# VHH binders against Short-chain dehydrogenase TIC 32, chloroplastic (TIC32): the designs that were tried, part 27

Target 1, 322 residues: Short-chain dehydrogenase TIC 32, chloroplastic (TIC32), of Arabidopsis thaliana (Mouse-ear cress) (a2rvm0)
Amino acid sequence: MWFFGSKGASGFSSRSTAEEVTHGVDGTGLTAIVTGASSGIGVETARVLSLRGVHVVMAVRNTDSGAKVKEDIVKQVPGAKLDVMELDLSSMQSVRKFASEYKSTGLPLNLLINNAGIMACPFMLSKDNIELQFATNHLGHFLLTKLLLDTMKSTSRESKREGRIVNLSSEAHRFSYPEGVRFDKINDKSSYSSMRAYGQSKLCNVLHANELTKQLKEDGVNITANSLHPGAIMTNLGRYFNPYLAVAVGAVAKYILKSVPQGAATTCYVALNPQVAGVSGEYFQDSNIAKPLPLVKDTELAKKVWDFSTKLTDSQSGESSS
Short names: E, the ipSAE of ESMFold2; O, the ipSAE of OpenDDE; V2, 0.75 times the mean of E and O plus 0.25 times the DockQ between their complexes.

## First folded at step 16 (VHH; framework vhh_5c3l_4)

Design i1 (from x2 with T105Q; at its last look DockQ between E and O 0.01; V2 from the best seeds 0.00; counts 0 for: pae O 11.7 > 2, placed apart)
Fold by OpenDDE, look of step 16:
Structure i1 (fold): chain B 322 residues (1-322), chain A 124 residues (1-124)
Amino acid sequence: as target 1 above (322 residues)
Amino acid sequence: QVQLQESGGGLVQPGGSLRLSCAASGFTFSDYGMSWVRQAPGKGLEVVSDISGSGGSTYYADSVKGRFTISRDNAKNTLYLQMNSLKPEDTAVYYCARESYDLFQGDTEYFDYRGPGTQVTVSS
């Protein structure tokens, strides 16, 4: 149990900021995609990556909002190179369009920061008729990663630089449904729990990273995949007043609220810090390796989530998964 | 070929107990939620109870809560329904049904396969 403010093995703590954990790092020549870069810790992530010389593509639902954020970042970080592209993770069509457009730019891809997400909403279906949290937090990122993986492989080989995939998960992954993932009842409204559904989606983010790690190792490519808990950030405080989150309040109360810069620290650490070089399939918290739910180490479950997600995304594309 | 076969039905007195079993074959049993549904004479199909693929989630109709228990053995590809404190109102044909969800069309087909059913009669 890490005491608040205590430094871990990395030399960083829950109080560390994104700038602190990337101090001295030169990201020049790297290109990153950051999903959800128009709000919260996504903005800070984009800012700090830019500060370190990374070319950042801001993948956002609202391009006008993204453009405004870009302008603000450019004012703060002279010489920052930022692009804004439209991405709605709740729509597989949007994800495919984004991937296609990105590839058409000819840009390399070194860092994929799967940051965007929604939390503990009422039962709703996505544009693809999938429970919204699962669709947005997991399937959207799953598909995005899948579509861009070859670009990342090519980039890594050509540049001889390590690629990094970073999945933002949450400690809420511990609060999934008892069975872990409800493959047969993803869209079951009658048994829906907003918090457990959120936990399920975040659990899948960890499992996704773990399965990717396995596959990437098997393929012999120089790309890592990790997941993380950003922490409880101040901007999310309002969400805890939702009655649906009441049960989780006790569990969340153990976390100290972070500022936005502190909230983005672990993401930026995993994305850019040289201490993380070669590290894959790990779960990070407070810019340190942490112990996730033991269930995430279940390779069969990880594979099952992968296969299930593949089937769903293929089915949407018109490819009949027999 | 997907097959479901119920067993364990019969005649029982009020207050009695029965244990239904459903043998499943032709598919990966643990990948699917399963339900017990019943149809009484002159009534529509009623969901009695359901259980998730892993068994981690269960549902009971209000009429059977506290009396019925659904369970499954994925190693044996078998679904169970323990029925205690049976009432005349529980008289029906009981079916084992595989759950199916259409995740893309927006319409949920709750069941895609159902067994032939087993008769349960509660009478003095």
Scores: ipSAE 0.005, ipTM 0.260, lowest interface PAE 11.7, mean pLDDT 88
Fold by ESMFold2, look of step 16:
Structure i1 (fold): chain B 322 residues (1-322), chain A 124 residues (1-124)
Amino acid sequence: as target 1 above (322 residues)
Amino acid sequence: QVQLQESGGGLVQPGGSLRLSCAASGFTFSDYGMSWVRQAPGKGLEVVSDISGSGGSTYYADSVKGRFTISRDNAKNTLYLQMNSLKPEDTAVYYCARESYDLFQGDTEYFDYRGPGTQVTVSS
């Protein structure tokens, strides 16, 4: 007789928390990287994965903030296994340095949670001279995944555990530029739209997971790749704060927006829940398989984005730490 | 309306110092991390330094570490950049920028507003 949000096929809803969707799951022996783990849903993702016994490497831009978050998590979850490593996704040099340092530790890698992102910034170029949202949200994670894929393959083979790559996207992927992806106009300042550039970057995150699924299946590798929309989360209202928005939505915000524990649920569901075993190339929302924009099923577009991203990341070298 | 206004730029000789200020209005200043970003002629934007909303965490690009200091006064809604030991390569337009979070992921690696910038020129 209870109605607490509409449950989907998984048995979970938009109101389910990360703890609820991982209840009873034993993550002992798994190692994960979570990008953007020092704020927002990244913190909750790291906390819940560690609560389930996963060894979490928090890949964060600000390691001082990361260390404070780690300390707070350890207070909540005594015995949590957490490491903090520096990663600036807007810098290919930083991504290459991170990957090199990660491999030098000898740590395995079961779960790669490509969580970090930025939204709707003014036109800016990264240090690699690439539009900042595309560079940070898509290319940084594309390169990180490419550099760590062999580690994930070895880990999956040796541990006999399914590897999982989880790309955080957004429903905003539906609102990219009319072209879908602006291959020759990524850096075009005169026609830049901050929200369309955000949508473009998140569309690429879905396409990346789909092309990766195709390639991993062709290689016979026990690694899945999925994308998701985490929902609109309360802690992000500051990005839309203005006098009229605050008045219009303030009274109802608590009934529309997810809390942080709810916002991390889909990520943790896809990362750990046994219901997701063997599921690859899907887009999730509210801890259920959802239907993305039909364009993301275009295999030619996914391959084109992959090739474009390969070219951009191959032309932007970072030095290994020596 | 969100407003950011930089000041304190100018011409300075190599080895000199400048202090940039950024006056913020139209939002709760202490709720946001802030950044200084610069653009040299013909170059892309470089994030020079970041500071958290409370002021408890800071970041500096390698090119400015040990020479520049970011700070904020939340009572005055003002962001600062103290620039010491200035070099010709520090010549750029300097912008203050408001960090914001991804609506869905909560990461602070982007800026939704910036000021018009202030010119810093370091020459003999």
Scores: ipSAE 0.005, ipTM 0.277, lowest interface PAE 10.3, mean pLDDT 84
ESMFold2 (binder alone), look of step 16: mean pLDDT 83; pTM 0.831

Design i2 (from x2 with T105E; at its last look DockQ between E and O 0.02; V2 from the best seeds 0.00; counts 0 for: pae O 11.6 > 2, placed apart)
Fold by ESMFold2, look of step 16:
Structure i2 (fold): chain B 322 residues (1-322), chain A 124 residues (1-124)
Amino acid sequence: as target 1 above (322 residues)
Amino acid sequence: QVQLQESGGGLVQPGGSLRLSCAASGFTFSDYGMSWVRQAPGKGLEVVSDISGSGGSTYYADSVKGRFTISRDNAKNTLYLQMNSLKPEDTAVYYCARESYDLFEGDTEYFDYRGPGTQVTVSS
C-alpha cells in the first residue's frame, strides 16, 4: 500500500490531527475568537483549543447552532470555557456590532482565528452590495481584525503573551482571476466564476496576513499574522451526496482527503504550537511552512488590497450612519 | 438525485485527440461551476480544468494548457473536454465534478459530486 502523507520539518504530516499537533501545550490564560465555529473544521478548532485550556469565543452566524456545538464540546471536554456570540461576516454592520459587544465584555484577546468561509456557486451580493465570497471570506475578516487589533495589542503588552492572527486561506488562491484581484470588477456578474471568486477571496486572506506582518513589525508589538491552507476535507455531507467521491476513490481518498480532525490540525498548530513562536508572514500547509503563489510576496499588491479594503469598509460602515 | 456521467474515453495514440462528455442531471446545471479531475493509477487527484456556471471563466492546469479545451452546453446540461495532442502522461481516469455550493460557517474545500469516471489511455 502507498501512503501519500509524510512528515515535514515540524514532525507533522497531512495525517496529523489537531490534538496531535497541540499535545502537551498549555493554553490556560489565553482567550481566542474562532469565526465559523458551529460547523466543519471550526468546531474541531474550538474543541481542541478548549481542550488545551484556551477560553474560546465562538463567533457564529446562528447562535442556536453554536449553543448545540458548545454543549457537545463540554460533554467531550469537561471544564471547557466557551462562549457563543453572533457574527455574520457578510454584513459589516454585524461585524461592527460584534466588535463593539466583544470590547464591552472586557475580555482579553490573544488569538484571532479567521476561519469562516463560504463557497457560493451563483453570483450573489451581500447586504453591503459586495460580491458574497469577497465580502464574507475577506472583507468581514479584514474589518473584524481591524476593529479588534487594539484589544489584541493591549492584551499582548499586558499579558506578555504573543498574540496570533491566523487567516485561513486555500490552495485555491492559486486559481484567482488572471489579474489577481479584480479591484474594478468585484461585482461583475457577466464574468463571474464561483471558483475564481473563491480563489480571489483566499488570495486576499494571504495578502492580508502579509500586510499585517509588516504593520505589526512597524508598531513594535508582539503579535504575529500567518495564513494557511487546511487541506481538502472529506465530510459526512460529501459522503451522503456524492457516493462516487467516497466509494469510487475509497483507498486513495483516505490518503488524499483529510478528516475533520486532520483538517483542523494546521490551524491549531499555527495558533498554539511553540514551534510557531515568532513566526509571521508565512503560509502553512500540513502543519509546516509551505510556499504560496509568488504573487503574495508582492508588497505593493498587499498594500493595494489593504487600501482597497479600507475604503470599502469605511464607505459602507453601518456604525457611521445616523 | 444529482447524477454525473462521463463518456468518450478510450485508447488513443500519442498526438491523438479525444472529446470527453459529462451528462448532468438532478440540479440546475448553469448554477454550478464544473471541473474535470483526473487520476493516474496509484496517483493523487489533479484538477485538469474548470469552467464557471456561465462559461465566462476557465482554468487549465499548466500540464494541459494549449492542448485541452473545456466547454459547456447549459441547454443540454453537458460539460465537455476537448483533448488534443495527447501524451502518455495524460493516461488517467477522468472525472466530471461539480464544484461545492454550500453556505456553511466552516471553510472547507471540496467537490460535492462527481461521476464514476471514464478511462483515457494514451499509448503507442
Scores: ipSAE 0.011, ipTM 0.275, lowest interface PAE 9.7, mean pLDDT 83
Fold by OpenDDE, look of step 16:
Structure i2 (fold): chain B 322 residues (1-322), chain A 124 residues (1-124)
Amino acid sequence: as target 1 above (322 residues)
Amino acid sequence: QVQLQESGGGLVQPGGSLRLSCAASGFTFSDYGMSWVRQAPGKGLEVVSDISGSGGSTYYADSVKGRFTISRDNAKNTLYLQMNSLKPEDTAVYYCARESYDLFEGDTEYFDYRGPGTQVTVSS
């Protein structure tokens, strides 16, 4: 357990900002996608990546909001190269459209920052009739990553630069359902817990990164996949004001609220810091390697989540799952 | 018509073994994930194990890990459950169930078809 403010092995702490953890890093020539780049730590992530010379594609649900954020970033970071593209992670169709459009640009892809997410909402179904947190936080990113993986592989090979996939998880992954992942009850309203469902989705983000790591190693490609806990940030505080506040408070009480720059630090560290080079399949917190729930090391569970997610996404596309 | 039929259940002593089989017909067996579920007296339905269509992914409940093995032969349209080191707590009706891929109906059940079940009784 790290004391608040203490520096870890990386030399950074819970107080470190995104700018601090990327100080001196040259991201020139890199292209990144950042999901959810229109609010919260997504904005800060996009800003700091841009500050370091990264070409950032802002994948956002509302392109008007994204455009405003882009404008603000450009004012702050002269010469910043930013694009805004529409992406609704709760819609597989939207994810597919985004991926197609992105590929059509011919842009390389070095960094995929799976940042967007929703938290502890009431039971709702996505456009694809899947529990919304699972659909948005996990399946959307799963599909997005799957569709863009070849582009990342190509980019890495051609540029001879390491690609990085960064999944924003949460310490809430520890608060999933007792089963870990409820494959048979994803859409079960009667047993739905907003916090547990959130935890489940975030657990899947870790498992997704771990399975990717395995596959990427097997494929011999120079791409890493990691997950992280950004921390409890002030902007997210309002999300805890729901009927499940008591559960959320217990989880959050363990954390000191971070500023938005502090909240984006771990993301930017994992995405750009050379200390993370070659590191894959790890869970990060406060810009340091942290210990996740032991369950995330279950390779069988990771594979199960992968296959399950594949079946769901294939079913939506009309493709037969093999 | 989709049909599932379990077999191989019976009475066994604690520590014994059984092998369940499920014969599937009426659909492309390899296209579907399959599960073994069980219901003990007075308890709800419990997922025991499942396997993906290709057989590349498996799941086991914690209560059966290390003791049970799920497998399938897609050429024979058959699902298997090898049960070793059986315990009295494993006593239940065991069902073969097909996983549904239709998630577009809102309140979708995970299983769309299930066999009539086979009784497994573990008793000294």
Scores: ipSAE 0.006, ipTM 0.258, lowest interface PAE 11.6, mean pLDDT 88
ESMFold2 (binder alone), look of step 16: mean pLDDT 83; pTM 0.829

Design i3 (from x2 with Y110W; at its last look DockQ between E and O 0.65; V2 from the best seeds 0.00; counts 0 for: pae O 7.0 > 2)
Fold by OpenDDE, look of step 16:
Structure i3 (fold): chain B 322 residues (1-322), chain A 124 residues (1-124)
Amino acid sequence: as target 1 above (322 residues)
Amino acid sequence: QVQLQESGGGLVQPGGSLRLSCAASGFTFSDYGMSWVRQAPGKGLEVVSDISGSGGSTYYADSVKGRFTISRDNAKNTLYLQMNSLKPEDTAVYYCARESYDLFTGDTEWFDYRGPGTQVTVSS
């Protein structure tokens, strides 16, 4: 556990900003997708990547909001190259549409930042009849990554540059259900816990990155996959009268609240910093390698999550064809 | 305590119009984005439209673009959805939903509270 303000092995700390951890980095020639780039640390991530010369595709549910954010970033970062594309992670159809549209642009893909997410919502089903947190935080990103992986491989080979997949997880991954992942009870309303479901989805983000790492190594591809905890973002705590958010706040009370620039630091560090070159299958916090829940090192569980997720996404595609 | 209550649903013919309202209480209404979501029988939850706290930003699903209009009156703590040119495919329970906040990412694209819903049925 890092003390507030103390620097880790990377030379950075919980106080470091996204700009600081990417200082001196030239991202020219790189193209990135950032999901959830219309709010929160997604905006800061997009801004700082753009600041470093990265072409950023903002994958957002609200394209009008995205457009406004783009305008703001362009004002702040002259010469920034940003695109806005629609993506609803809770809809596999939307994910497929996004991937198709992206491929049709002919753009390379060097960086995939799986940033978007929801937290501690009541039990709800997605458009695909899957528990919403699992659908949005994990399956949406799983499918997106799967669909764009060949583009990333091609890009990496042709450019001879390392590709990077970055999954935003959370320390909440430690607060999943006791069994880790409830494969047979994903949609069980009677036993649903908003926080544990959130933890489960975030646990799957880590496991997803770990399984990707294994597969990418086996394939001999120059792409890395890592997960991270961005930290608790500074906000007006008086706004959180929601019991779900109250529980969430309690769960993270031991953590230091970060500003948005600080919140985006670990993401930008993992995405662009040369210190992370060649590093894959790791969990990051405060721009340093951290120790996740031991359960995430279970390769059998990671494979099981992969297979389960594959089955769910394949099933949805079959239904749409009938 | 956070309270949301929808009204204005009903039965209409194809091509007809409805105006939904949502009364909000128990929180600072203007501090939150708001959404209309719907659930048709046998289908999952769909976001129809959303609006930022200030009302300066809006979103519409492709299926309702050009037909639906979201608005809000922060002085009255009320959210609205004007639905024109209604289609049978619009038949669903419509929910007013409060935009959530992700403490870890700062993301506010989703919601944490919703009302009991109001039924909208479009049928000849």
Scores: ipSAE 0.015, ipTM 0.322, lowest interface PAE 7.0, mean pLDDT 88
Fold by ESMFold2, look of step 16:
Structure i3 (fold): chain B 322 residues (1-322), chain A 124 residues (1-124)
Amino acid sequence: as target 1 above (322 residues)
Amino acid sequence: QVQLQESGGGLVQPGGSLRLSCAASGFTFSDYGMSWVRQAPGKGLEVVSDISGSGGSTYYADSVKGRFTISRDNAKNTLYLQMNSLKPEDTAVYYCARESYDLFTGDTEWFDYRGPGTQVTVSS
């Protein structure tokens, strides 16, 4: 059915745009962070959220590019409330600096859109000596979410508005390493597979949303956490698109290319549509609940990824006094 | 096949200058943003500078602003890094890197290919 863009239970399909899935939704009074908002579907996500009245903080690696994107959005959406802040998700220092600076603004936080993604083919290490795809796609967002969670909790209590954490994953999560997550070999160059490492990082994004759901429900907090696959994206720079798009990973090869407005639709649907109120721990595709790899329901694995990520991001975790 | 080859590294005194070059082949050079990244001994990669495909937009890390200048010659398929007022902490292997494309997000600010690197050593 996804071959033909069939409507799902939501009434939307793979062809629906971010504007369509948020039509009539009033986002005034909400504040969002969108990571990776200077290119691709991050731009469209920021544009449509701002179109619906959301105050958007664009968290971007290159603030010069971010400022140009902000200028372009304001031309399209007069009165849009946009800020640009520097964030390098591959650097824990940058993530901590961003979170500290965000808190110093006094801004509330309703919506955390963990959108930024990298698909790197060669093996590389981050500034923190962590394999770059895992560091950028998963660990940077894990730490960012952890550092801002109290702000989100305060915001949801004071505003009486549901907080939403949205983790961009991918159908490539199905094609991680055979062991799922190779905790002891994250940095192993000799066994590195660029596509499996991508899948591993995206599997961790689903598991992160699922463990968040468990903890937030146990705490009685009005914040939901969901993950999604945005689809494969066609841009007006389509000549730069990977010619092996359909065959890069088996499950991804089955999808039809989306335009940027269509690629941002699932993100905006999960972030803002009232149909998603109270929905947490789900995986979305084409603006509908979808079925991820069954492994993501393994609560022991989700907890293990959480503890592993905590250890990597905390200086105090697991270290002996010397 | 995409190929990137750095050159121009070497030993210089503090306060000195070097000009790094990167020869690119196997792709339409002007269509891609490019970066210089470095790795100091025992450290991870640091993006020191990047430049858009046309050359119209540049970025510099705080540690190198005012001292380093990135440029490109699209007619010669060559990326450059002019490094002035060099400091011992600039000692690193410097890599030329091509901007990546994530087919699911359309993000273009990361890199997907790099050269073997050129050593820059700043010492008396």
Scores: ipSAE 0.221, ipTM 0.597, lowest interface PAE 4.2, mean pLDDT 86
ESMFold2 (binder alone), look of step 16: mean pLDDT 83; pTM 0.832

Design i4 (from x2 with D107E; at its last look DockQ between E and O 0.49; V2 from the best seeds 0.00; counts 0 for: pae E 8.2 > 2)
Fold by OpenDDE, look of step 17:
Structure i4 (fold): chain B 322 residues (1-322), chain A 124 residues (1-124)
Amino acid sequence: as target 1 above (322 residues)
Amino acid sequence: QVQLQESGGGLVQPGGSLRLSCAASGFTFSDYGMSWVRQAPGKGLEVVSDISGSGGSTYYADSVKGRFTISRDNAKNTLYLQMNSLKPEDTAVYYCARESYDLFTGETEYFDYRGPGTQVTVSS
């Protein structure tokens, strides 16, 4: 984490806003899906993408909330094109439904922003009986990406524009379980750690992006996949108050915590900035390439996560991976 | 110590009503969003409804919209769920959960504390 606002190689810093990192960018003709676009940096991401001319599909769990956000964005950004579609990442059925509905619209897909997630919850199982953080943060996005990848490939080919997949990870990926990914213990309640499980899910976001990069390269398609840490963000303080944060950060909180516009900066940078063109398989922070946990460079682990995730998603659908 | 305790569950016929309560202690109740979540047999946890700390914002799952009402009394440190027109599919263990915000992404939420739950059974 960079605390002093110094500019990196990109020319941007931890203080840069989503608007700043996308200044001058014309996103006209692009279509983006943003998961979790009803709150926090997802809203700002949707807003700024819209500001740059991107057609944004807001994939949200609560469509009423999404509709309100859409209304607000439209007021702020005249001419903004926004759609709201229901997506519960914790449900493979919901993910499949969303993907099907999206495809039925005939919309292209240039940008997939896998932004939504949950953090450090008690041990819970998803609707598909999978540990909820793993299910929501990783498997949901994994399946979504998988289901929409052909649409992205088609779009990229037809538009002759680079597609971009953006996985929101976290520095918490460094705090996974000691073994990295516990393939055999995803649903083990007895050894569950809320923070480690969060870290594991976020680690998988990075590994997912890395494996995608490999596959995309092999397929010869003009699509990139990257992961990022958005930063520590101060959002929704009206709804949530964390007294421990105030104690822990104290007077330096203003230097550590990002605003919502700052929090969305790295996402928007990776999604739209031309400096990122052709860059794939990287981990970003503060709108700069950063070094993730060395473990994420393990291609075998990335493949294992891919295969494991494939198996889980196929099992739910009753399909066998050939 | 943070404590949450649900009450008000029971057996009810389809079309009936129940009112769940959750007594909270050990923290500033008004500073936190609260949720009702449920787990049906053989299913995962589902967020049923949530309410902001101030009570100014609420959410309802589609399955319960128009039937359930979440409310809170911050003076009493109590969360409520009025459940009307209950259906067999509403049968589940209902939990009161304290919400927390993801400080890293700004897009995530989690429940850092949850009560032991109260059984709601809707059956003829």
Scores: ipSAE 0.015, ipTM 0.286, lowest interface PAE 7.8, mean pLDDT 88
Fold by ESMFold2, look of step 16:
Structure i4 (fold): chain B 322 residues (1-322), chain A 124 residues (1-124)
Amino acid sequence: as target 1 above (322 residues)
Amino acid sequence: QVQLQESGGGLVQPGGSLRLSCAASGFTFSDYGMSWVRQAPGKGLEVVSDISGSGGSTYYADSVKGRFTISRDNAKNTLYLQMNSLKPEDTAVYYCARESYDLFTGETEYFDYRGPGTQVTVSS
């Protein structure tokens, strides 16, 4: 069926799994960080990268849950190389601590998978006094990437292997606030919309990858940055819908929603597949290059978001010496 | 305004029991999964148990399986944790938390609201 499952230029479709899109790829010698690797498609991403020989650092908010996931992956993939490290993306202090601890390990970094997210919460401020979805989905990953970029640059130069930054966005980026990004109203509770704030944060993730692409090309480094939409994921439906709706939603959902293995496919494709070598500044869907909202190509907007995010992350207390 | 308030903590001897409660207000309680999360002195957060909005699906950490039972009363907007056969290693601050769910990634790692917590101390 060509209209909802047909293969694109990559040879893969919306129904392709993470294992299928990485079949035959040898990831031995690569090291990755996957944020949000203890739930959802983050688990499958970590599992499949490990299956392909990648050393995966699972950056998770709850290390006990992360350790449980690690145990389950090792049962499925004997010899998997997995570490669990604590990361709360809603806290700049946590992000700085994580980056400092990561550098102290001496581990290289080839792949940075900015996967974690929070969706459509009621208005709430992070510990850093920043609206929670913007803080968690965008600023936490912005700061993490900034703090680890020199490690990625060193790794790509010394290993001669392409570094890859992968930002999970969403088709919801199309449904941000009318002004695109509300620079002076991020914390405005009276006009807060939980879904538009989600879309705003995901729009910023696309813009972040695009500005990274520009700067990395100017620096002459062998690192790419791309964004993607993973699809809507059909997991735990009965947990998050009341039982009276679960039957009706389930009947429709199987035609629209992806399974977890399918939901992780685009991430793993962008992270590992040789077809993506040298591709940067693109937005992916269903393991193929896709068209995002045209606004994300506005280089002035991307730089403005970058400068705004830099200011917010620089205004925090200084970090301890490492 | 979303509010979560834990109660029922205290001092108990090893082998004893406690029942924690969490009163919820300011949202449609039955639409959200809920968790009990604990933090022992000097340790990180541990998800002890969680329960779906309907109550039909539960999870327990290995450290508490068979000893703890999570439940909810959606008519009273209350979450419970029955804690039996308590051990010194169960000593912690216990928090009631409302789960977030990201439809596009399936992520549940983050909580969008948490109560102030209640202290549970298990000692002779």
Scores: ipSAE 0.468, ipTM 0.764, lowest interface PAE 1.9, mean pLDDT 88
ESMFold2 (binder alone), look of step 16: mean pLDDT 83; pTM 0.828
OpenDDE, look of step 16: ipSAE 0.007; ipTM 0.275
ESMFold2, look of step 17: ipSAE 0.013; ipTM 0.425
ESMFold2 (binder alone), look of step 17: mean pLDDT 83; pTM 0.828

